# VHH binders against Exosome complex component RRP4 homolog (RRP4), part 8

Target 1, 322 residues: Exosome complex component RRP4 homolog (RRP4), of Arabidopsis thaliana (Mouse-ear cress) (q9zvt7)
Amino acid sequence: MVMRKLQLPLSQTQKVRFERAIERLQSLSSSANSDASVIVTDSIPVNHDDAFLKGHGTSEVDGELLATVCGVVERVDKLVYVRTLRARYKPEVGDIVVGRVIEVAQKRWRVELNFNQDGVLMLSSMNMPDGIQRRRTSVDELNMRNIFVEHDVVCAEVRNFQHDGSLQLQARSQKYGKLEKGQLLKVDPYLVKRSKHHFHYVESLGIDLIIGCNGFIWVGEHVEVRDPMAIDDQKDEEMISSSSTGKEQSHIPLETRQTICRIGNAIRVLSNLGFTVTLEVIMETVNLSNSKNIDIHDMLGSEFHVVVAENEAERRRTKRKK

## First folded at step 19 (VHH)

Design v1 (from k1 with D56E)
Fold by ESMFold2, look of step 20:
Structure v1 (fold): chain B 322 residues (1-322), chain A 122 residues (1-122)
Amino acid sequence: as target 1 above (322 residues)
Amino acid sequence: QVQLVESGGGLVQAGGSLRLSCAASGRTFSYYGMAWFRRAPGKEREFVAAISDSGEYTYYTDSVKGRFTISRDHAKNTVSLQMNSLRPEDTAVYYCAAQPYWLFGYSEYDSWGQGTRVTVSA
């Protein structure tokens, strides 16, 4: 939704490069097209001899009307515009999802998942914030906001469907729960394929990546775990006191925040182009930004979109020959 | 580095309104999370309000919810705090703070303004 407001003006040479890349991708793909569907820089047929009005998601370049967003072309009288495709998540039990808390209630949180109804996370369906199982009490119920508040990002699993059609979530494993020190990327769910692994650790960058089945993707600082096998086990009152506070130092180096943003911008570009989002493609896009010396702040510009499309076309061509 | 300059402080009667402004320098303002903090006489600095880099997410301390509104203007590189229904306990020096490359669940701020004084008389 952040990307909805991005405009992508192309020069004539960028238009030719982009169209060539898209043609190559289409020739390598079994993807379906409809006559009303367009992707960024598709030419939208119009009668230039008659008056028409340019609407949302269109731009006129060199006498030709182009789409500036992916979507469905709509025509109302003289107005031509592109309605963006809004795909909703189609849940399956056991799905790993990422969501954002939108309501704090008495014994539950409502979670946005890009589904036609919200996800519901009951207090009884999660590990407590300290990571240990303990008896739920009335104090815990009164302190729901000490666990999650509005806008908190969470990772959970789809447990079942409620009788009213809402999703019951659970977060009873250490790999689920509140996500902090990261970005939330919202892509259409059809860009994410269900796989065996949705949790990724990019060790070289110190980054966790969670690709939710619902199209919500988390990119955040890796949380280092205590490993007693890596050090001698010691009994120490100072160490025990530090462990009792249990909180990580909250500061994140600027370089780590920049890395998270670069990965996030790579995902945004892939989403804008309508490419399936996988760890491989994300990291290829990040590497491409570095090899082309494209600053984080320029990644959402026209040139990088063209470069990514060109690179993906070449990557798929070489993989097909193998 | 980012430079922050607050303005709009002053004396106001209880029940009144005041609008604080913070001008931010830098080419990448759209990547900055912004916040307001305040320090009352004899008290520790406390969080007041924050706004995400896009402006989509706002956060408020409980004592100001419904009375204060944080907003940002990307064209002017400013963040504002509209303070309505002011109370004597809102009297404080208000500080603008910036977090380059804003992240969910990260509340540390790298840059701070000099502060602007707000006094609410009974």
Scores: ipSAE 0.751, ipTM 0.893, lowest interface PAE 0.6, mean pLDDT 79
Fold by ESMFold2, fold request of step 21:
Structure v1 (fold): chain B 322 residues (1-322), chain A 122 residues (1-122)
Amino acid sequence: as target 1 above (322 residues)
Amino acid sequence: QVQLVESGGGLVQAGGSLRLSCAASGRTFSYYGMAWFRRAPGKEREFVAAISDSGEYTYYTDSVKGRFTISRDHAKNTVSLQMNSLRPEDTAVYYCAAQPYWLFGYSEYDSWGQGTRVTVSA
């Protein structure tokens, strides 16, 4: 995997430690890509006398154009943008993805997936009610906004490709649908490896983790799964009450919100370093932050990035010897 | 808990504009989701606008869409509500609210300011 240049200010000792970690990682892998790469907050040279258009991966600060993502700068006429290495999501049928609703239409929703086209989720592709007789009485006048509105986060599966290049999504299982009480993290898709399992429950923390193939990752409070074989009125009553009222939102404990944030910051650090994001690596990074007594609010600082790089070098050295 | 202080309220003619500001104390402001609520005389407090911790996502109640703009300034630890095309029905006490460790799909707020009064004359 290509190692990113770290833009954070490093002390003298941090530079030495980071360079050593990078050297160890490079000795375990192939050569790095060319020096044409940029990392977050690099200045992108532009002619300020000419008009230019800010494109993907750029932002203007104090009259300078800065990279907001790592990648290779591309220039087409007046447009300046950053093309990230394998940054584009390359969809495959059956992919588990996480997306954000950006438009509510008559019979469908448009969903942002970090693809060059939006995903389309049709009402007919939603999970149809099963096993709940009284909820099945009438659905022919369903208001689309009662299901999803703009900015709602959803989990779905890629069903096929439409003729215009957009993705048709499907959410016909209980594990798909609206995601609430969590964070959405957006990493470059090449940092996510397709695997057998993209849904994870971290029981010790009470957290659900969904690693979308499109590089969108959800970290949220665990949602209890309805079990028709279990006769537990307390459990079913709680689920029915929360589902039926919709407007009565329980307070999520501050500790749980902090845990979600710590996991999110771990993912951000891994993404900034260009490391593959897996459940194992995420949790090791979280545990590392705890063992080093790193406060949540300091996890995005230079020291923790160096510590994570050092730890990853050790992990790969040990793992590769197998 | 974070301390929130609203300012910028006052009297304004219908059709006019006001900018409310909310100063948040502390070094962790970038981890807070922020919102504005309002309470008109004799009515319950109602949601007006919210903004995510990063500022990337904003939410508005229908009656203010297109007229009000919520924004935040991380350098100054402030959240602002620009209110344009004000109407007499916008008359209320406006409260700033904060949600530590902002989450999608979570609309409970842990900290509240004392409010700033906005009066829109007919």
Scores: ipSAE 0.761, ipTM 0.900, lowest interface PAE 0.6, mean pLDDT 79

Design v3 (from m3 with D56E)
Fold by OpenDDE, look of step 20:
Structure v3 (fold): chain B 322 residues (1-322), chain A 122 residues (1-122)
Amino acid sequence: as target 1 above (322 residues)
Amino acid sequence: QVQLVESGGGLVQAGGSLRLSCAASGRTFRYYGMAWFRRAPGKEREFVAAISDSGEYTYYTDSVKGRFTISRDHAKNTVSLQMNSLRPEDTAVYYCAAQPYWLFGYSEYDSWGQGTRVTVSA
């Protein structure tokens, strides 16, 4: 676990606590994969009898190889280097990603993905609001802005890489598409691990959480996915017409917005601390904030960061004993 | 509830510029989405511009795109609307609005200012 230097001012007491927590966390990490994560000035074990090449993120000081960057020690043949954790998103086919629409073009949306290249979502690769898989018509093309506009947040799957390096996106399932009534959080992609589950419904809170592989995380009000198959045959002809009616933006209670914000802040704190972002850790952090009666507006303060670090150290310790 | 106080309105000639400011009370400004609305005489209140809590995202009604710029200052707890190339059609009372805990795809505002009058003379 490469802990980021906190950019927050810490009191002397907080600093001591934080350092202790980090030491504990490091001790726990070294026991599992001793060679994998280093912070700045960490000694990298090398066999001096064996010829090694120092690579990026390393420096030899007094006969010891030290990390000059936070990251993971990698060894390729004789080359020893530290891979910086600020690793850019490395897309893979099948990745669930969250993005933001930046451009509406003919038959395609350009999507920001927290990547060097933009994603491209084709109209043909988008699930139509009517749920019908059909050939896209000229009318559909004209109505693209009715589907997505600039600054819309979208969830999609990486389908393939284009020749220009852009990512081809697909949103054919109902679980994909426009995300509304939520917050978009940006974390370093290395903090997100690929999992079988990137979509989370926190039932107790009525919140959807989408952890994108690209480090974009969505926290929003739960949206019930209507199973198109459950459309019982009842011919209600009348409902087709109302799609044009101004989606009365349903009021979101302040409490729900606060909940979303609290979860968002939890993720921000975890990100700041360089902790892996998972549903479990997010909820642990949220619960911690509640149990400690931390005001939502104080969550991003120094004290709560320290508390989260301490808690995480304890949590990991306890898990190892089981 | 956050208190909002608008300022900067006045009389200006067509083609002129004005800068509106809205000061928000409280310590939680960083969590607020902010917006400007306007109400012209005999018309309904309409959306003009909005800015996300972080300031990263801005939204404009089509009629003001390229002419108006919304910005915010976290240090001062203020949101501003720079209005350039003003037109008689821009004559209205301009209202500042706040959305606690700003969300994507949510356009309701909980707090409103008293408004500042902008008159553009031909």
Scores: ipSAE 0.877, ipTM 0.955, lowest interface PAE 0.4, mean pLDDT 89
Fold by OpenDDE, look of step 19:
Structure v3 (fold): chain B 322 residues (1-322), chain A 122 residues (1-122)
Amino acid sequence: as target 1 above (322 residues)
Amino acid sequence: QVQLVESGGGLVQAGGSLRLSCAASGRTFRYYGMAWFRRAPGKEREFVAAISDSGEYTYYTDSVKGRFTISRDHAKNTVSLQMNSLRPEDTAVYYCAAQPYWLFGYSEYDSWGQGTRVTVSA
């Protein structure tokens, strides 16, 4: 676990607590994984009696080998180097990603993916709002802005890599597409682990959580996915027509917005601390904030960061004993 | 509920510039999306511009794109609308609006200012 230096001002007491929590976390990580994570300026233990070769991400200062990059210390024979924790998204085919539309072009949308290259979502790779799988027409091309416009948030799957390095995206399932009434969070991609489940529905809160492999995370009001096959039985002809009328943006209660924000802040805190972002840890953090009666606006403060670090240390400790 | 106070309205000649400001009360300004609306005489209130809570995202109605710029100052709890190349059709009462806990794809605002009058003469 590459612990990030907390950029928040800490009181002396908070510093002590935080350091202690970090030490505990480090001790837990070292016991589990032979590979010690280091941050910049961390001392790398080396046997001075043994000849070692300093490699990438290390520097010898005053007789000590220090990490010059954040990463994992690796040892190959006599070579000691720090493998940089890839802060950059490394796309794989099949990755679930969240992105933001930055350009509407002919037959395609350009999508920001928190990557060096943009994603490309083709009109042909989109599920049409009508749910009908059909060839895209000239009319569809003219109506691309009715589907997505600039600054829209979208969920998609990585289909392929293009020659220019851009990512070809697809959104053919109902679970993919435009995301509305939520927050988009940006975390370092290395904090997101690939999982079988990137879509989460928190039923108790009525919230959808999408953890993109690219480090973009969506927190929003739950949207019910209508099974296109279920439309066959219920004749309700009437509801199809209302889609064209100005979707009266349904009022979102303040409480729901607060909930979304609280979850968002939890993710921000986790990100700031360099913790892996999972549904479990997010909910643990949210629950912690509630149990401690922390105001949503105070979640991003120094105290709550320290508390979260302490809590995570304890949580990990207890899991190992089980 | 946050209190909003608009300022900066006035009389300006066509082609001129004006800067509107809206001051928000409270300590939680960073969580608010902010927007400007306007109401011309005899017309309904219309959206002009919006800015996300972080200031990263800005939105404009088509008629003001390239002429108007919305910005925010977190330190001062203010949102501003720089209006350039003003036209007579921009004559309206301009309202500041706030959305607590700003969300993508949500366009409702909970708090409104009293408005400031902008008059653009031919």
Scores: ipSAE 0.819, ipTM 0.926, lowest interface PAE 0.5, mean pLDDT 88
Fold by ESMFold2, look of step 19:
Structure v3 (fold): chain B 322 residues (1-322), chain A 122 residues (1-122)
Amino acid sequence: as target 1 above (322 residues)
Amino acid sequence: QVQLVESGGGLVQAGGSLRLSCAASGRTFRYYGMAWFRRAPGKEREFVAAISDSGEYTYYTDSVKGRFTISRDHAKNTVSLQMNSLRPEDTAVYYCAAQPYWLFGYSEYDSWGQGTRVTVSA
């Protein structure tokens, strides 16, 4: 798998600013596990006055140490080597993942997860669309397309590996299932860290964010969970039912769609720069775009990438001094 | 608002082919989801096909799968509907529609063309 590199046209001043930001990030990450990414034929800096050992993914040409694979330079004592970055998801049981349906079969759906093989969601491994847990019937099997169709985005949990090596998924909790009214962002899985919390609500913006362990990230309109047990009378139950039914097909305000797009573009910029993608960093990048008055349609341009790199260098410097 | 202009409609014999085109204005076309709808005489407007902002994802109503192909050209700001193996029941006015800032699982459209007539004779 070939890692993407930043290939943006930069003006002279943008090049200087970007180079300074990258230098600061490199100096702040002086540990062996935080050294800079390289591509094939990049020169790897070494101290020629000190001995060093050439490791995997390096070769010496004309006194320069060159990368022979794409990856991250690592230094352990005198050893210098390049560790390749995985572009594909490495599943663990219990992972929260986001995926896209690519096939509707007789008793299962095939789901794209950025894995060697697709994920498999069996009809028996999910909540039914009516929300009632029951034994699966032949009618349910005939109505597979009433549940998911091609290109539907779903949130699920990794259950185990199937016989053929494909990944068995499950969606037996209310928090899993079809995702609607949002964007799917695909970043390399190494940019996402497993954590205790993968579901986030950005209350100030009315946005749900799901950071899948597989590097697929969902940004969508917030879906409110209704609690019918909190309803005081029958009139409120009718209004809630009507509102919920109407809300499932309701118009999304243009400003909400713009906000989702801005968050999505922030994630794309962070991915292009190779930064770990977290809720905090995403929101800092969104806020930076607003404070710099960057149009949504310009966020993927060279200037904003430079601005984000500069901001991240300052953010990491501030955190290190604390 | 994006302005949408359809073209390519006309009379065609059953089994024939026709290519509809929809030209869109403005630099924001790359962020728009695009769709084709149709309205037969005496019927409600119905969904035909849709394409995501990037062009990566396409959607079709069941009756046209395998016969119709939606595509887009970002350089020309156009979306096209290639209609093959046409049937008399495909006779309708075809409308181009646009959704600013395309989202998965969202099927409301803010801008509509005036329509182009397609007639398929037996």
Scores: ipSAE 0.717, ipTM 0.876, lowest interface PAE 0.6, mean pLDDT 79
Fold by OpenDDE, fold request of step 21:
Parts: C-alpha cells; sequence; structure tokens
Structure v3 (fold): chain B 322 residues (1-322), chain A 122 residues (1-122)
C-alpha cells in the first residue's frame, strides 16, 4: 500500500500514531504478497516453481522479476503486475462512469470524466424520458436541454473509444442517466477497482452510491426505479392540467442531506489516506465516525484521519486472522 | 439556522453597477450552497443566481447571464453578487439564501436574509 503523504497538519502525538498505523498497514500488505509498494528496480518476490505471468510494470532481469514502475504489486491468479500509484483512468469498454455535463451541443452532450479526454453522450445513445426507443427527431434535438444541461451529473457506460481519444458514452437503461439530489466526489481513479458492482443501494440510509471507474463517485438520495410495466390500468382521468411542469423538486430532509455529506466526507478521508474506495470501507468509515460521535464538520480534521488509519490497520489485521 | 445579512443595495442609474454582499453567521459556511433571489414590485420571488458549497459551480437565470456574477469568500463567510449593466427590470428586493449541505439537482433553501433593495432608474 503506497500510502499518500497526509497533507494535513498533525500534532506530534498524531504523527506518531499515524506513522504507527501506516507501519502496521505496510506490514500487513507485505505478508499477503499482495499490495506491496515498490519502486523502480525493486525485486518482486515470485515463486519460480509456480508458473506466473508477467504483467504491466514488471520486467525479468537475471532471473528476477523487477518493478519497472513505482506502484503496488498486484497478483491476479498467475498474473503479477505493478499498478502505478498515480495511474490515470484507463478506460475500458463497459466501464460504469460518472460524469458532469460541460456542454450541450447539437445531438450530443460533452461530459467531464476525470480523464484527459471528455466523454460524448449522443442523443441517440440516451434513454428518452418516455422510455421509448425511437429515432430521434428534430424536436428531440431542440429539447435536449430538457434532458441535460450544463453541470448536470450523469451516469453512463463506456461504449467505445473514438479516434480522437474521446469516450463514447451510452445511457440507454433506466439505471443510467441524470443524477439528482446528491454529491459528486472526485478521487484518484487508481483508488477505484473495477468490480461487477458499481451501483450500491444502502437501504438502511436510503442512499444510492455509484462508484465510477473513472474516480467520480456519486452519493445521493435513493431513487426508486419505477418499472414502466407496472403502470397499473387505473384510468383515473386525472386531467393532465397543463400546469407548467415546474418539476416541483421534492423536499429532501436535512437528515438525509447530512447523511449524504457524512458519506461524502468519509470518501474524502479515504481518498486523502490513499485507501481503496469500496462500499465496505466507506461504510466502515461512516460507522466509525458515528461510533466516535464525530461531528460531520470535524470528519475532515487531522484526528479523524489518524483514527481511520488506525481502524483500517486493525480491521485488516483481524480479517487476516480469519 | 444560519443568519444572513444582506448589504450593498441602493439607487443606481441604468447601465450602472452594484455589488451585493451577504454575510453568513456560523462556522459551517463551507457546507452551504448560497443563492440570490429577487422580488420585484407586484411580482413573485424569482431565482437570480446560485453558487455551490465549494464555489466551483455557479448558476444563473437567463435574464442576468453575462451581467451578474456570483462569488463567495470562505474566509469571510460571505457571498457576493456583482451586478453590471443594470436595467430598470432589475429593480427588486434582493434576498440571500442558504442551503445546508449543498446538493446537485436540489434548489430549496432553508435560510433567508431580510433583503436589500436595489432600484435602477431609467
Amino acid sequence: as target 1 above (322 residues)
Amino acid sequence: QVQLVESGGGLVQAGGSLRLSCAASGRTFRYYGMAWFRRAPGKEREFVAAISDSGEYTYYTDSVKGRFTISRDHAKNTVSLQMNSLRPEDTAVYYCAAQPYWLFGYSEYDSWGQGTRVTVSA
């Protein structure tokens, strides 16, 4: 675990505690033959009796496997590779990403993706509010701003790479689209591991969590996906009074907003410490803040960072013993 | 609840400029989204501009785009509205509003100031 230098001022006591926690974390990583931090030319222990595959960031020199990049050694089955510590987002087709709309153009939205290139979401690749897959009309094009405007947050899937390096995005299912009533967090992409599950519903808190592969993380009020087919026939003719669809934004309780903020702060703390961001670790951190009666406004302080590091060291130790 | 105090209103000629300021009480200003609203005589209160908690995102009603600029100072716990190229139609009482724990896609505010009067003469 290449621990980031904490950029917070620490008291002498906090410094000692933090260093101890980091040492513990490092010792745990080295023993598991996984997540060892390496610098260029470091030898990576491999069992030569066991068939291994050399991956990215490694080179065999004189019978030894050496790191060619600074990062963390990862082992997946027989594959040994070094993950770079400041690795930029490396897009793959099928990645779930969270982004922010930066431009509304003709038939497309430009989306910021915490990447050196922007995403492009085509009107044709967007699920229409009516849920009907149809050819997009000129009217649809004129109404693009009714779907997304600048600064809207969106969830999408990476469809392909364009020649110019931009990412083609797709949002064809109801699970994708505009994200509302939440916070957008930015973490280094290397802190997010690809998984089968990027969408999380925290039922106990009524919160949706989307961990994008690109390091953008959404924390928001839970939105129930209405099954379009469940439109039960109750014909009640309620007069579509043409009332100007001022989308009466439903009130979100202060408590829910606080919860979102607490989760957001937890993610920020984890990011600052260089911990991998997962639902489990996020919730552990949130629970820790609650158990210690840490005020939401104090979560980003030095003390809580130290406490989180200590807690993580202990948690990992306990998991290894099982 | 955070207390909000507006200042900077007054009489100005068309084409002139004013800078409104809103001071927020409390220690948690960094978690608040801030906004300006206005109420013209005989009209309903309308949205003018908003700024996210970090200040990274700003929002404007169409009628003030390019003329008004919302900004915030975390050190002073203040939000400002720079109003340029003022028009008689901008005459209103301007209100500062605060949203604890700012969220994307949420436009409700919990705290309001008393307002400051802006009069633009033809």
Scores: ipSAE 0.884, ipTM 0.960, lowest interface PAE 0.4, mean pLDDT 89

